VH-VL binders against Protein-tyrosine-phosphatase MKP1 (MKP1). Designs and how they scored, part 28

Target 1, 143 residues: Protein-tyrosine-phosphatase MKP1 (MKP1), of Arabidopsis thaliana (Mouse-ear cress) (q9c5s1r149to291)
Amino acid sequence: ECSKVADHIYVGGDAVAKDKSILKNNGITHILNCVGFICPEYFKSDFCYRSLWLQDSPSEDITSILYDVFDYFEDVREQSGRIFVHCCQGVSRSTSLVIAYLMWREGQSFDDAFQYVKSARGIADPNMGFACQLLQCQKRVHA
Key: E = the ipSAE of ESMFold2; O = the ipSAE of OpenDDE; V2 = 0.75 times the mean of E and O plus 0.25 times the DockQ between their complexes.

## First folded at step 18 (VH-VL; framework fv_unasnemab)

Design j4 (from g2 with heavy chain A55T; at its last look DockQ between E and O 0.91; V2 from the best seeds 0.00; counts 0 for: pae E 3.4 > 2)
Fold by OpenDDE, look of step 18:
Structure j4 (fold): chain C 143 residues (1-143), chain A 121 residues (1-121), chain B 107 residues (1-107)
Amino acid sequence: as target 1 above (143 residues)
Amino acid sequence: EVQLVESGGGLVQPGRSLRLSCTASGFTFGDYAMDWVRQAPGKGLEWVAEIRSKTYNYATYYAESVKGRFTISRDDSKSIVYLQMNSLRTEDTALYYCTRERYFQYYFDYWGKGTTVTVSS
Amino acid sequence: DIQMTQSPSSVSASVGDRVTITCRASQSIRSYLNWYQQKPGKAPKLLIYKASSLQSGVPSRFSGSGSGTDFTLTISSLQPEDFASYFCQQGYSTPWTFGGGTKVEME
């Protein structure tokens, strides 16, 4: 499912990432592929792609990429575009980045941002490592 | 001050190999993607290859014209990016620039002075 | 691949002139368009990124505009040091591609 989380942000898995009709029907203009080592950029002539190579592991460092990701989300917003953020299942990697963005942009706590994302995408479930990293970032983001 | 210094260029015959190096200083090298861009004599600029930072798993990308022949790599401990060029062709003749890339924005904010590669029989 | 077409290929101008260079993409590249200046015998220098953002240290007489497929680099009042070649580059999708360049030369 292509889950709308915010006005310009949609989240999902590979099943949606490789379905051009679903992406077009949702007005997607940009794509953030969190799993570039698994999923290709399927429709490079139709969407703007940016790729990450994130492992779904508690030891994976997402903190180091957050600034770049935030800038990309802001670029999409400023361009009046819509970004589809995907990983394999749309459960941990993609949702974690969106949660982080909401924490940063909206000043939300991790819990609030997580519940917000989960309300839009019920299967959202950041792994423990990602959750811990975001909780640690909360102190800096809100400072 | 950001500085990029290329080396390794020279005159070679078609089919031969060269290895270019670019030594970076003045910034945290490991945090940036690095690219090679070339310019044939009297011609425009052509992107050649890109290597992402460790954060992005050292992902590499190549122009179609050099795929299978060129290999970009990096040594973050030495702040060096390399371009291994095999099976060189006359059309590979160019000044090769090392550039620092801003990821997600994909612009090149710093350039070296370049190193000349001439492929001729 | 995305083709970038610059026009004109060359322009003769005088100091103080307003100079306009155009770059057209074969498809929409949104705002992912960058401009570079290259003086003879020198490496390219970034002028503008993301269509209209002025790179730090670049004189304010340089400006960029446009989105989608059509972009413009403007030099409001040409200075002696501005005689050079200028290139656009799309950062929308790989392979990254450059325009053919525009040479600004003295009239």
Scores: ipSAE 0.783, ipTM 0.922, lowest interface PAE 0.7, mean pLDDT 95
Fold by ESMFold2, look of step 18:
Structure j4 (fold): chain C 143 residues (1-143), chain A 121 residues (1-121), chain B 107 residues (1-107)
Amino acid sequence: as target 1 above (143 residues)
Amino acid sequence: EVQLVESGGGLVQPGRSLRLSCTASGFTFGDYAMDWVRQAPGKGLEWVAEIRSKTYNYATYYAESVKGRFTISRDDSKSIVYLQMNSLRTEDTALYYCTRERYFQYYFDYWGKGTTVTVSS
Amino acid sequence: DIQMTQSPSSVSASVGDRVTITCRASQSIRSYLNWYQQKPGKAPKLLIYKASSLQSGVPSRFSGSGSGTDFTLTISSLQPEDFASYFCQQGYSTPWTFGGGTKVEME
C-alpha cells in the first residue's frame, strides 16, 4: 500500500516498489530504496533511484546518513517531484527516515512527527533503536 | 586543500593487466564515493567505475565497456582508491582521472591530473 | 544507458562573444545535469551542478538552464581564459555518461 505522508513523500513496502502502475498512478518520480542489498532498482528507466543499505536492527546507525537523505528529499521537493520511500514492509526503516525529515524540515518533535506519519500509515513503527536515535538527536536535527 | 594523485599508468600490450592507484588527501576520504573517469587521446570523457563509502556498503558500479575486466576497490586506512585493469584492449588507451563524487547528486567536484595508460602492439 | 548529445562539437568565438552550448539527454534526467570545463593539458573542472547551480569560485558569466532532456550552458561574455572544452554529464542513473564535448576556440 502506497501511503501519502506529505505532498512530495510517499511510503510503502516492496510490494508497492515492484508495482509500476501504483507508482505511476501516484505520480512517483523518485525512489529511495532503504534495502539496497535485498531489493533491486526495479524500474531504472522510469524513476530516479537512490539506495541505502539499512538493516531493521536496534544497533543500525541511521544518523550518519540523515543529511544525505534530507538533501535528496529537498531536491525532490524543489523539482516538484514525488518520492517513494520504501523498505521491505514500510514499517521501520523507511518511516524512520521520513519522521527524521519532518523533525528537521518542520521543526516537529519526534512524537509529533511520528504521530503524523502513523496517522498516514498506521503500521509505521520504528524499531526501538531508531526511535531512541531520533529522540537523542531531536534538538540537533531541528532546522 | 583537496588533492588526488594518480599513479600506475604505463605502456602495456593487449591482454595484459595494470593497477592504477589514487592517493587522496585534504578531506575525510572514508566519507566519499570515488570514481575513475578516462579520456582517450583527442576524445571526450568516459566514466569508468565508482566505489561508494563504507556507509553505503562499498557498492560498486561499472561502465559496460569495462564490466568483468576492471575492478575498483579502496583502502580507507591509506586513503587510496585502486583500479585493477585486466584483459586490456587497445580501446582502453586513455588518460585515467581519479575523481571525488558528491554523493546522491552524482557530480565530480575534484579531479586528479590523471595517469596515462597506453595499450598497443 | 542514457546517451548525452552535445552541440555544437566546436565553436569559433572572440573575446566578448556570448557562447551557448546545448546538451540533450535520450530520456528525462530531470535536473541532474552537470557541466565541466577542461583546458588543454589540464583536468576537467566542475562549473555547474544540478543544471543551474554555480560551483564556488566559478565566474557569474557562466550560467546553466534546462530540465528534462534539453540543457544549455551559456558564457555571457567570453574571456581569454574561457577557450576550452566543455562537457555535460548526467547524474540521474548509472552508468554516468558524458556528452561528446564542445571545443570553444579563438576565431
Scores: ipSAE 0.441, ipTM 0.821, lowest interface PAE 3.4, mean pLDDT 90
ESMFold2 (binder alone), look of step 18: mean pLDDT 94; pTM 0.950

Design j5 (from g2 with heavy chain K54R; at its last look DockQ between E and O 0.83; V2 from the best seeds 0.00; counts 0 for: pae E 3.4 > 2)
Fold by OpenDDE, look of step 18:
Structure j5 (fold): chain C 143 residues (1-143), chain A 121 residues (1-121), chain B 107 residues (1-107)
Amino acid sequence: as target 1 above (143 residues)
Amino acid sequence: EVQLVESGGGLVQPGRSLRLSCTASGFTFGDYAMDWVRQAPGKGLEWVAEIRSRAYNYATYYAESVKGRFTISRDDSKSIVYLQMNSLRTEDTALYYCTRERYFQYYFDYWGKGTTVTVSS
Amino acid sequence: DIQMTQSPSSVSASVGDRVTITCRASQSIRSYLNWYQQKPGKAPKLLIYKASSLQSGVPSRFSGSGSGTDFTLTISSLQPEDFASYFCQQGYSTPWTFGGGTKVEME
């Protein structure tokens, strides 16, 4: 499912990433592929792609890439575009980045941002490592 | 001051191999993606390969013209990016530039002076 | 792949002239367009990124505009040190591609 989380942010898995009709029907213009080492950029002539090579592991460091990701989300917003953020299942990696963005942009706590994302995408479930990283970054993200 | 210094170029016959190196200084090397861009004599610029930083799991990307033949790698402890070039062809003849890349805009804000690779029988 | 077409391929101009270089992409690249200057025997130098952002240290006589498929680099008043080749580059999708270049030479 292509889950709308915010006005310009959608989240999902590979099943949606490789379905051009779903992406087009949702007005997607940009795609953040969190798993570039697994999923290709399927429709490069139709969407703007940016790829990450994130492992779904508690030891994976997402903190170091957050501000770059935030800038990209802001670019999409400023361009009046819509970004589809995907990993394999749309459960941990993609949702964690969106949660982080909401924490930063909206000043939400991790818990509030997580519940917000979960309300839009019921299967959202950051792995423990990602959750801990976001909790630890909460003060800095809000600063 | 940011500085990029390429080395390893030379004259080789088709089918041979070369390894280029680029030594970086003046910035935190490990935080940046690095690219190789080449320029054939009297011609324009052609992107060759990209390697992301550790934060991006050292992801690599290649131009179609060099896929399967070239390998980009880096040693952050030495501030060096490499380009291993195998099965060289005459059309690989060019000045090879090392460049620093910026996410997510993908522009090259600093360039080395380049190292010349000549592939000729 | 995205093709970048620059025009003109060369232009003769005098010091003080207004010089305009155009870059056209084969498809929309939004604002992901960068401009470089290359002097003879030297490496390229970044001038403009994201279509209109001036790189630090670049003189204000350089400016960039455009979005989508059509972009322009403008030198408001050409200086002696501006005689060089100029290249556009798209950062929209891999492979990253460059225009064919424009040589600005003395009239």
Scores: ipSAE 0.845, ipTM 0.936, lowest interface PAE 0.7, mean pLDDT 96
Fold by ESMFold2, look of step 18:
Structure j5 (fold): chain C 143 residues (1-143), chain A 121 residues (1-121), chain B 107 residues (1-107)
Amino acid sequence: as target 1 above (143 residues)
Amino acid sequence: EVQLVESGGGLVQPGRSLRLSCTASGFTFGDYAMDWVRQAPGKGLEWVAEIRSRAYNYATYYAESVKGRFTISRDDSKSIVYLQMNSLRTEDTALYYCTRERYFQYYFDYWGKGTTVTVSS
Amino acid sequence: DIQMTQSPSSVSASVGDRVTITCRASQSIRSYLNWYQQKPGKAPKLLIYKASSLQSGVPSRFSGSGSGTDFTLTISSLQPEDFASYFCQQGYSTPWTFGGGTKVEME
């Protein structure tokens, strides 16, 4: 399922990522593929793609790429575009990045941003390592 | 001050190999993607290859004209990016620039002076 | 691949002239368009990124505009140091591609 989390941000899994009609029907212009070693850029001629190579593992470091992701989300918003952020199931990796963005953009705590994303996508469940990392860098992303 | 210094160019015969290197200084090298861009004599600019930073899994991308023949790599401990060029062809003759790439917008904000590769029989 | 078509290929102009250079993409690249200046014997220098953002140290007589497929670089009052070649480049998707260049030369 393609979940709208913010005016310009949609989240889902591989099933949505490979369905051009769902992406077009939601007005998607940009794709953030969190799992570049698993999922290809299915519709390179239709959407702007940017890829990350994240594992759904507590040891995976997501903090080193956060500001690049924030900049990309802001570029999409400034262009009046819509970005689809996905991993395999749309549970951990993609939702963690969106949670981090809301913490940064809206000044929300991890808990508040997580509940906001979970209300839009009930299966959102960052792994414990991602959650720990976002809690640890909460001061940094509130700049 | 950001500096990029290329080396390793020269005159080689078709079918031979050459390795270019680019030594970087004046910035945190490990945080940036690095690229090679070439310019044939009297012609425009052609992007050749990109290697992303460690944070992006050192992902590499290549122009179709060099795919399978050229390999970009980097050594973050020495602040060096390399271009291994195998099976060289006359159409690979160009001035090869090392460039620094910024963010998901993919622009090249700093360029080296370039190193010349001439491929002729 | 996204083809970038630049026009004109050359412009003869005088100091003080307004010069406009056009770059067209074969498909929408939204605002992911960059401009470079290259003087003979020198490496290209970034002038403008994201269609209209000036790089640090670039004089304000340079401006960029456009989105989608059509972009322009404008030099509002040409100076002697502005006689050079200019290239556009798309940062929308790989492979990164450049326009063919525009040579701005003295009349």
Scores: ipSAE 0.392, ipTM 0.790, lowest interface PAE 3.4, mean pLDDT 90
ESMFold2 (binder alone), look of step 18: mean pLDDT 94; pTM 0.950

Design j6 (from g2 with heavy chain Q105H; at its last look DockQ between E and O 0.83; V2 from the best seeds 0.00; counts 0 for: pae E 3.3 > 2)
Fold by ESMFold2, look of step 18:
Structure j6 (fold): chain C 143 residues (1-143), chain A 121 residues (1-121), chain B 107 residues (1-107)
Amino acid sequence: as target 1 above (143 residues)
Amino acid sequence: EVQLVESGGGLVQPGRSLRLSCTASGFTFGDYAMDWVRQAPGKGLEWVAEIRSKAYNYATYYAESVKGRFTISRDDSKSIVYLQMNSLRTEDTALYYCTRERYFHYYFDYWGKGTTVTVSS
Amino acid sequence: DIQMTQSPSSVSASVGDRVTITCRASQSIRSYLNWYQQKPGKAPKLLIYKASSLQSGVPSRFSGSGSGTDFTLTISSLQPEDFASYFCQQGYSTPWTFGGGTKVEME
């Protein structure tokens, strides 16, 4: 439900995003909302919100915002915070961003980063377009 | 060199409309959120409106004092951001700055010189 | 809305003085606090972002500190060009809000 993928990164869906107790119990300080046109900022006074407007579509371009997202994940880590990254179901959009981050930060291949995220969140399943984009930009995201 | 040039200010009566424009150059305009910030004579700074880039779905946000009266928009092909100001009030009298916003930390790293809007009868 | 309370409203100081300006947020904004300088008749300029990060081209005599609700801008040795107004601004959540400003004047 609220899946811990890294010390500072948690992933889930809208059900967790609107449950203040789950977010607080996991020590969440920051929210990255991948679906700003669907999900509101449920607890604006409790958490720092940043929003993206991603469709779960093979034609959606996620590469244009990746380094902004990486910078934000690093900022949260430097503050000793915890970020909850969500879309509707926590399957494709949110997990794709976390996979990309692991590729960038840890130097992992797409396949290795995907399996790492999937071991923490079994329903992780980037759509084919996101997967192709991450494979194509692998050199861009590696440190 | 980053430049932001505002235009469209002037003297108007309460209840009338004005449209401000800000022409941007020296950076990839489509990558940045753009804002309007105003400063009444002898007063501090007040954020007015924000429009995000295409990558962030052109999302818009407004200060409560202008919501429903002002509309921010942008034309990425011309590198211009607009502020349509309807139903102007005397308290809207200010120098209006166009600003470039740095995402996720939300700071304004470049400012234009501003364009003056005076609302009086 | 997050209210930003800035103090003092004005400071009279001499060249070479250490000047300290404070900014308090009505709730925690973690490190999302920015500082601007505005000289008379000019647009504001960014000095400090993320509480303590110095903007490119800003002299090292400017520094920022703080987190949570309490923040400080320090000018270690005031120069003639530093007589200006200074504003803090929170970047934690919309609506973005500014402090009321601090005018640093020649004594």
Scores: ipSAE 0.433, ipTM 0.814, lowest interface PAE 3.3, mean pLDDT 90
Fold by OpenDDE, look of step 18:
Structure j6 (fold): chain C 143 residues (1-143), chain A 121 residues (1-121), chain B 107 residues (1-107)
Amino acid sequence: as target 1 above (143 residues)
Amino acid sequence: EVQLVESGGGLVQPGRSLRLSCTASGFTFGDYAMDWVRQAPGKGLEWVAEIRSKAYNYATYYAESVKGRFTISRDDSKSIVYLQMNSLRTEDTALYYCTRERYFHYYFDYWGKGTTVTVSS
Amino acid sequence: DIQMTQSPSSVSASVGDRVTITCRASQSIRSYLNWYQQKPGKAPKLLIYKASSLQSGVPSRFSGSGSGTDFTLTISSLQPEDFASYFCQQGYSTPWTFGGGTKVEME
């Protein structure tokens, strides 16, 4: 499912990433592929792609890429575009980045941002490593 | 001051191999993606390869013209990016530039002076 | 792949002239377009990024505009040091591609 989380942000998995009709029907203009080492950029002539090579592991460091991702989300927003953020299943990697963005942009706590994302995408479930990293970020941002 | 210095160019016959190096200084090398861009004599610019930083899991990307023949790599401890060029062809003849890349906007804000690769029988 | 077409391929101008260079993409690249200057025997130098953002240290006489498929680099008043080749580059989709270049020559 292509889950709308914010006005310009949608989240999902590979099943949606490789379905051009779903993407077009949702007005997607940009795609952040969190798993570029697994999933290709399926429709390069139709969407603007940016790829990350994130492992779904508690040891994967997402903090080092967050501000770049935030800037890209803001860039899409300023372009009046819509970004589809996907990983393999749309459970941990993609949702974690969106949660982080909401924490940063809206000043939300991790819990609030997580519940917000989960309300839009019921299967959202950052792995423990990502959750811990985001909680640490919360302390830094809201301190 | 940001500085990029390429080396390793030379004259080789088709089918041979070369390894280019680019030594970076003046910035935190490990935080940036690095690219190779080449320019054939009297011609325009052609992107060759990109390697992302550790934060992006050293992801690599290649131009179709060099896929399977060229390999980009980096040693952050030495602030060096490499381009291993195998099965060289005459059309690989060019000045090879090392460049620093900015993520998501993908522009090249600093360039080395380049190193010349000539492939000729 | 996205093709970038620059025009003109060369232009003769005098110091003080307004010079305009155009870059056209084969498809929309939104604002992901960068401009470079290259002097003879030198490496390219970034002038403009994301269509209109002036790189630090670049004189204000350089400006960029456009979005989608058509972009323009403008030199408001050409200086002696501006005689060079100029290249556009799209950062929309891999492979990253460059225009064919425009040589600004002294009249």
Scores: ipSAE 0.873, ipTM 0.944, lowest interface PAE 0.6, mean pLDDT 96
ESMFold2 (binder alone), look of step 18: mean pLDDT 94; pTM 0.945

## First folded at step 19 (VH-VL; framework fv_unasnemab)

Design k1 (from j1 with heavy chain Y103P; at its last look DockQ between E and O 0.90; V2 from the best seeds 0.81)
Fold by ESMFold2, look of step 19:
Structure k1 (fold): chain C 143 residues (1-143), chain A 121 residues (1-121), chain B 107 residues (1-107)
Amino acid sequence: as target 1 above (143 residues)
Amino acid sequence: EVQLVESGGGLVQPGRSLRLSCTASGFTFGDYAMDWVRQAPGKGLEWVAEIRSKAYHYATYYAESVKGRFTISRDDSKSIVYLQMNSLRTEDTALYYCTRERPFQYYFDYWGKGTTVTVSS
Amino acid sequence: DIQMTQSPSSVSASVGDRVTITCRASQSIRSYLNWYQQKPGKAPKLLIYKASSLQSGVPSRFSGSGSGTDFTLTISSLQPEDFASYFCQQGYSTPWTFGGGTKVEME
């Protein structure tokens, strides 16, 4: 399922990532593939792809790449594009990045951003490590 | 202040191997993706390979023309990027540049002077 | 692969001239177009990124425009140090491809 979280941000899993019709129907122009070691760039001629190699592990450090991801989300917004952010199931890795972005862009607390994302995508569930990392860096991303 | 210095080029026969090195200084090497871009004599530029930083799990990407023959690697403790070139062909003859890459923007903001690889019988 | 076609392949110009170089992509690359300058015997230097953003330290006489498939680099008043080759490069999709170059020479 392709979940709209913000005007330019959509989230889902690999099932949506490999369905060109769903991506086109939602006006997707850009893809952030969080699992580039597993999922290929399915429609390279149709969408702009950027890839990460994230494991869904509490020990995976996502904070070190956040500002690069934020810059990409802003670049998509400035181009009036729509970005589809995905991992395997659209539960932990992709949703954590979108939560972080909302914290940074909208000035939301982790809890408020998480509730917002969860209301748009009910299965959103960052792993404990990601949640802890976002809570700990909340001051930094709000600055 | 930012410096990229390539070495290891030379004249080799087709089918042989070379390893290029790029020593970086003047920036936090571990924060950047690094690339190799080559330029055949009197020709344009061709991207060859990328290796990402530790934060991106050292992910690697290759141009189709070199995939399976070339291997990019890095040693963050020494601030060095390597290009292992196996099964060299005459069309690999070029000046090889080491470049620094802006994440997710894919433009090359600093370039070395290059090292020449000549593959000829 | 996304083909990048530059024109002209060379330009003979004088100091003070306005020089325009074009770059056309074989498919839309949105705004992911970069420009480089390469002086004889030297490595390329980034001038413009994301179609129109000027790299730090690059004179304002350089400007970039365009989106989609058609892009231009303009030098508003050519200076002696601007005699060089210029390359466009798309950062939209792998492989990162470059245009064939435009050589700007003194006439």
Scores: ipSAE 0.666, ipTM 0.872, lowest interface PAE 1.7, mean pLDDT 91
Fold by OpenDDE, look of step 20:
Structure k1 (fold): chain C 143 residues (1-143), chain A 121 residues (1-121), chain B 107 residues (1-107)
Amino acid sequence: as target 1 above (143 residues)
Amino acid sequence: EVQLVESGGGLVQPGRSLRLSCTASGFTFGDYAMDWVRQAPGKGLEWVAEIRSKAYHYATYYAESVKGRFTISRDDSKSIVYLQMNSLRTEDTALYYCTRERPFQYYFDYWGKGTTVTVSS
Amino acid sequence: DIQMTQSPSSVSASVGDRVTITCRASQSIRSYLNWYQQKPGKAPKLLIYKASSLQSGVPSRFSGSGSGTDFTLTISSLQPEDFASYFCQQGYSTPWTFGGGTKVEME
């Protein structure tokens, strides 16, 4: 499912990522592929892609890429676009980045941002490593 | 001050190999993607290869013209990016620039002076 | 691959002139277009990124505009040091590609 989290942010898994009709029907213009080592950029002529090679592991460091991701999200917003953020299942990696963005952009706490994302995507479940990183970096994210 | 210094260029025959190096200074090397861009004599710029930072798992990308022949790599401990060029062709003749790339924006904000590679029989 | 077409290939101008260089992409690249200046025997220098953002240290007489497929680099009042070649580059998708370049020459 292509889950709308915010006005310009959608989240999902590979099943949606490889379905051009779903993406187009949702007005997607940009895609953040969190798992570029697994999923290709399926429709490079149709959407703007940025890819990450994130492992769904507690040891994966997402803090080092957050500001780059934020800048990309902001670019999309400024362009009046819509970004689809996906990983394999849309459970941990993609949702964690969106949670992080909401924490930064809206000044939300991790808990509030997480609940917000989960309300839109019920299966949202950042792994413990990602959750801990976002909690520990809350001040830095807000800076 | 950001500095990029290329080395390793030279004259080689077709089919031979050459390894270029680019030594970076003046910034936190490990935080940036690095690219090679080449310019044939009297011609325009051609992107060759990119290697992203550790944060991006050192992902690499290549121009189709060099895929399977060139390999980009980096040593963050030495602040060096390399371009291993195998099976060189005459059309690989160019001035090879090392460039620093901004993540997700993919523009090149700093360039070295380049190193010349000449492939000729 | 995305093809970038620059026009003109060369332009003759005088100091003080307004110079406009165009770059067209074969498909929409949104705002992911960058401009570089290259002087003879020198490496390229970033002037503009994201279509209109002026790189730090670049004179304000340089400006960029456009989105989608059509972009322009403008030099409002050409200075002697501005005689050089200029290249556009798309940062929309790999492979990254450059325009063919525009040489700004003294009239």
Scores: ipSAE 0.915, ipTM 0.957, lowest interface PAE 0.6, mean pLDDT 97
ESMFold2 (binder alone), look of step 19: mean pLDDT 94; pTM 0.954
OpenDDE, look of step 19: ipSAE 0.914; ipTM 0.956
ESMFold2, look of step 20: ipSAE 0.632; ipTM 0.866
ESMFold2 (binder alone), look of step 20: mean pLDDT 94; pTM 0.952

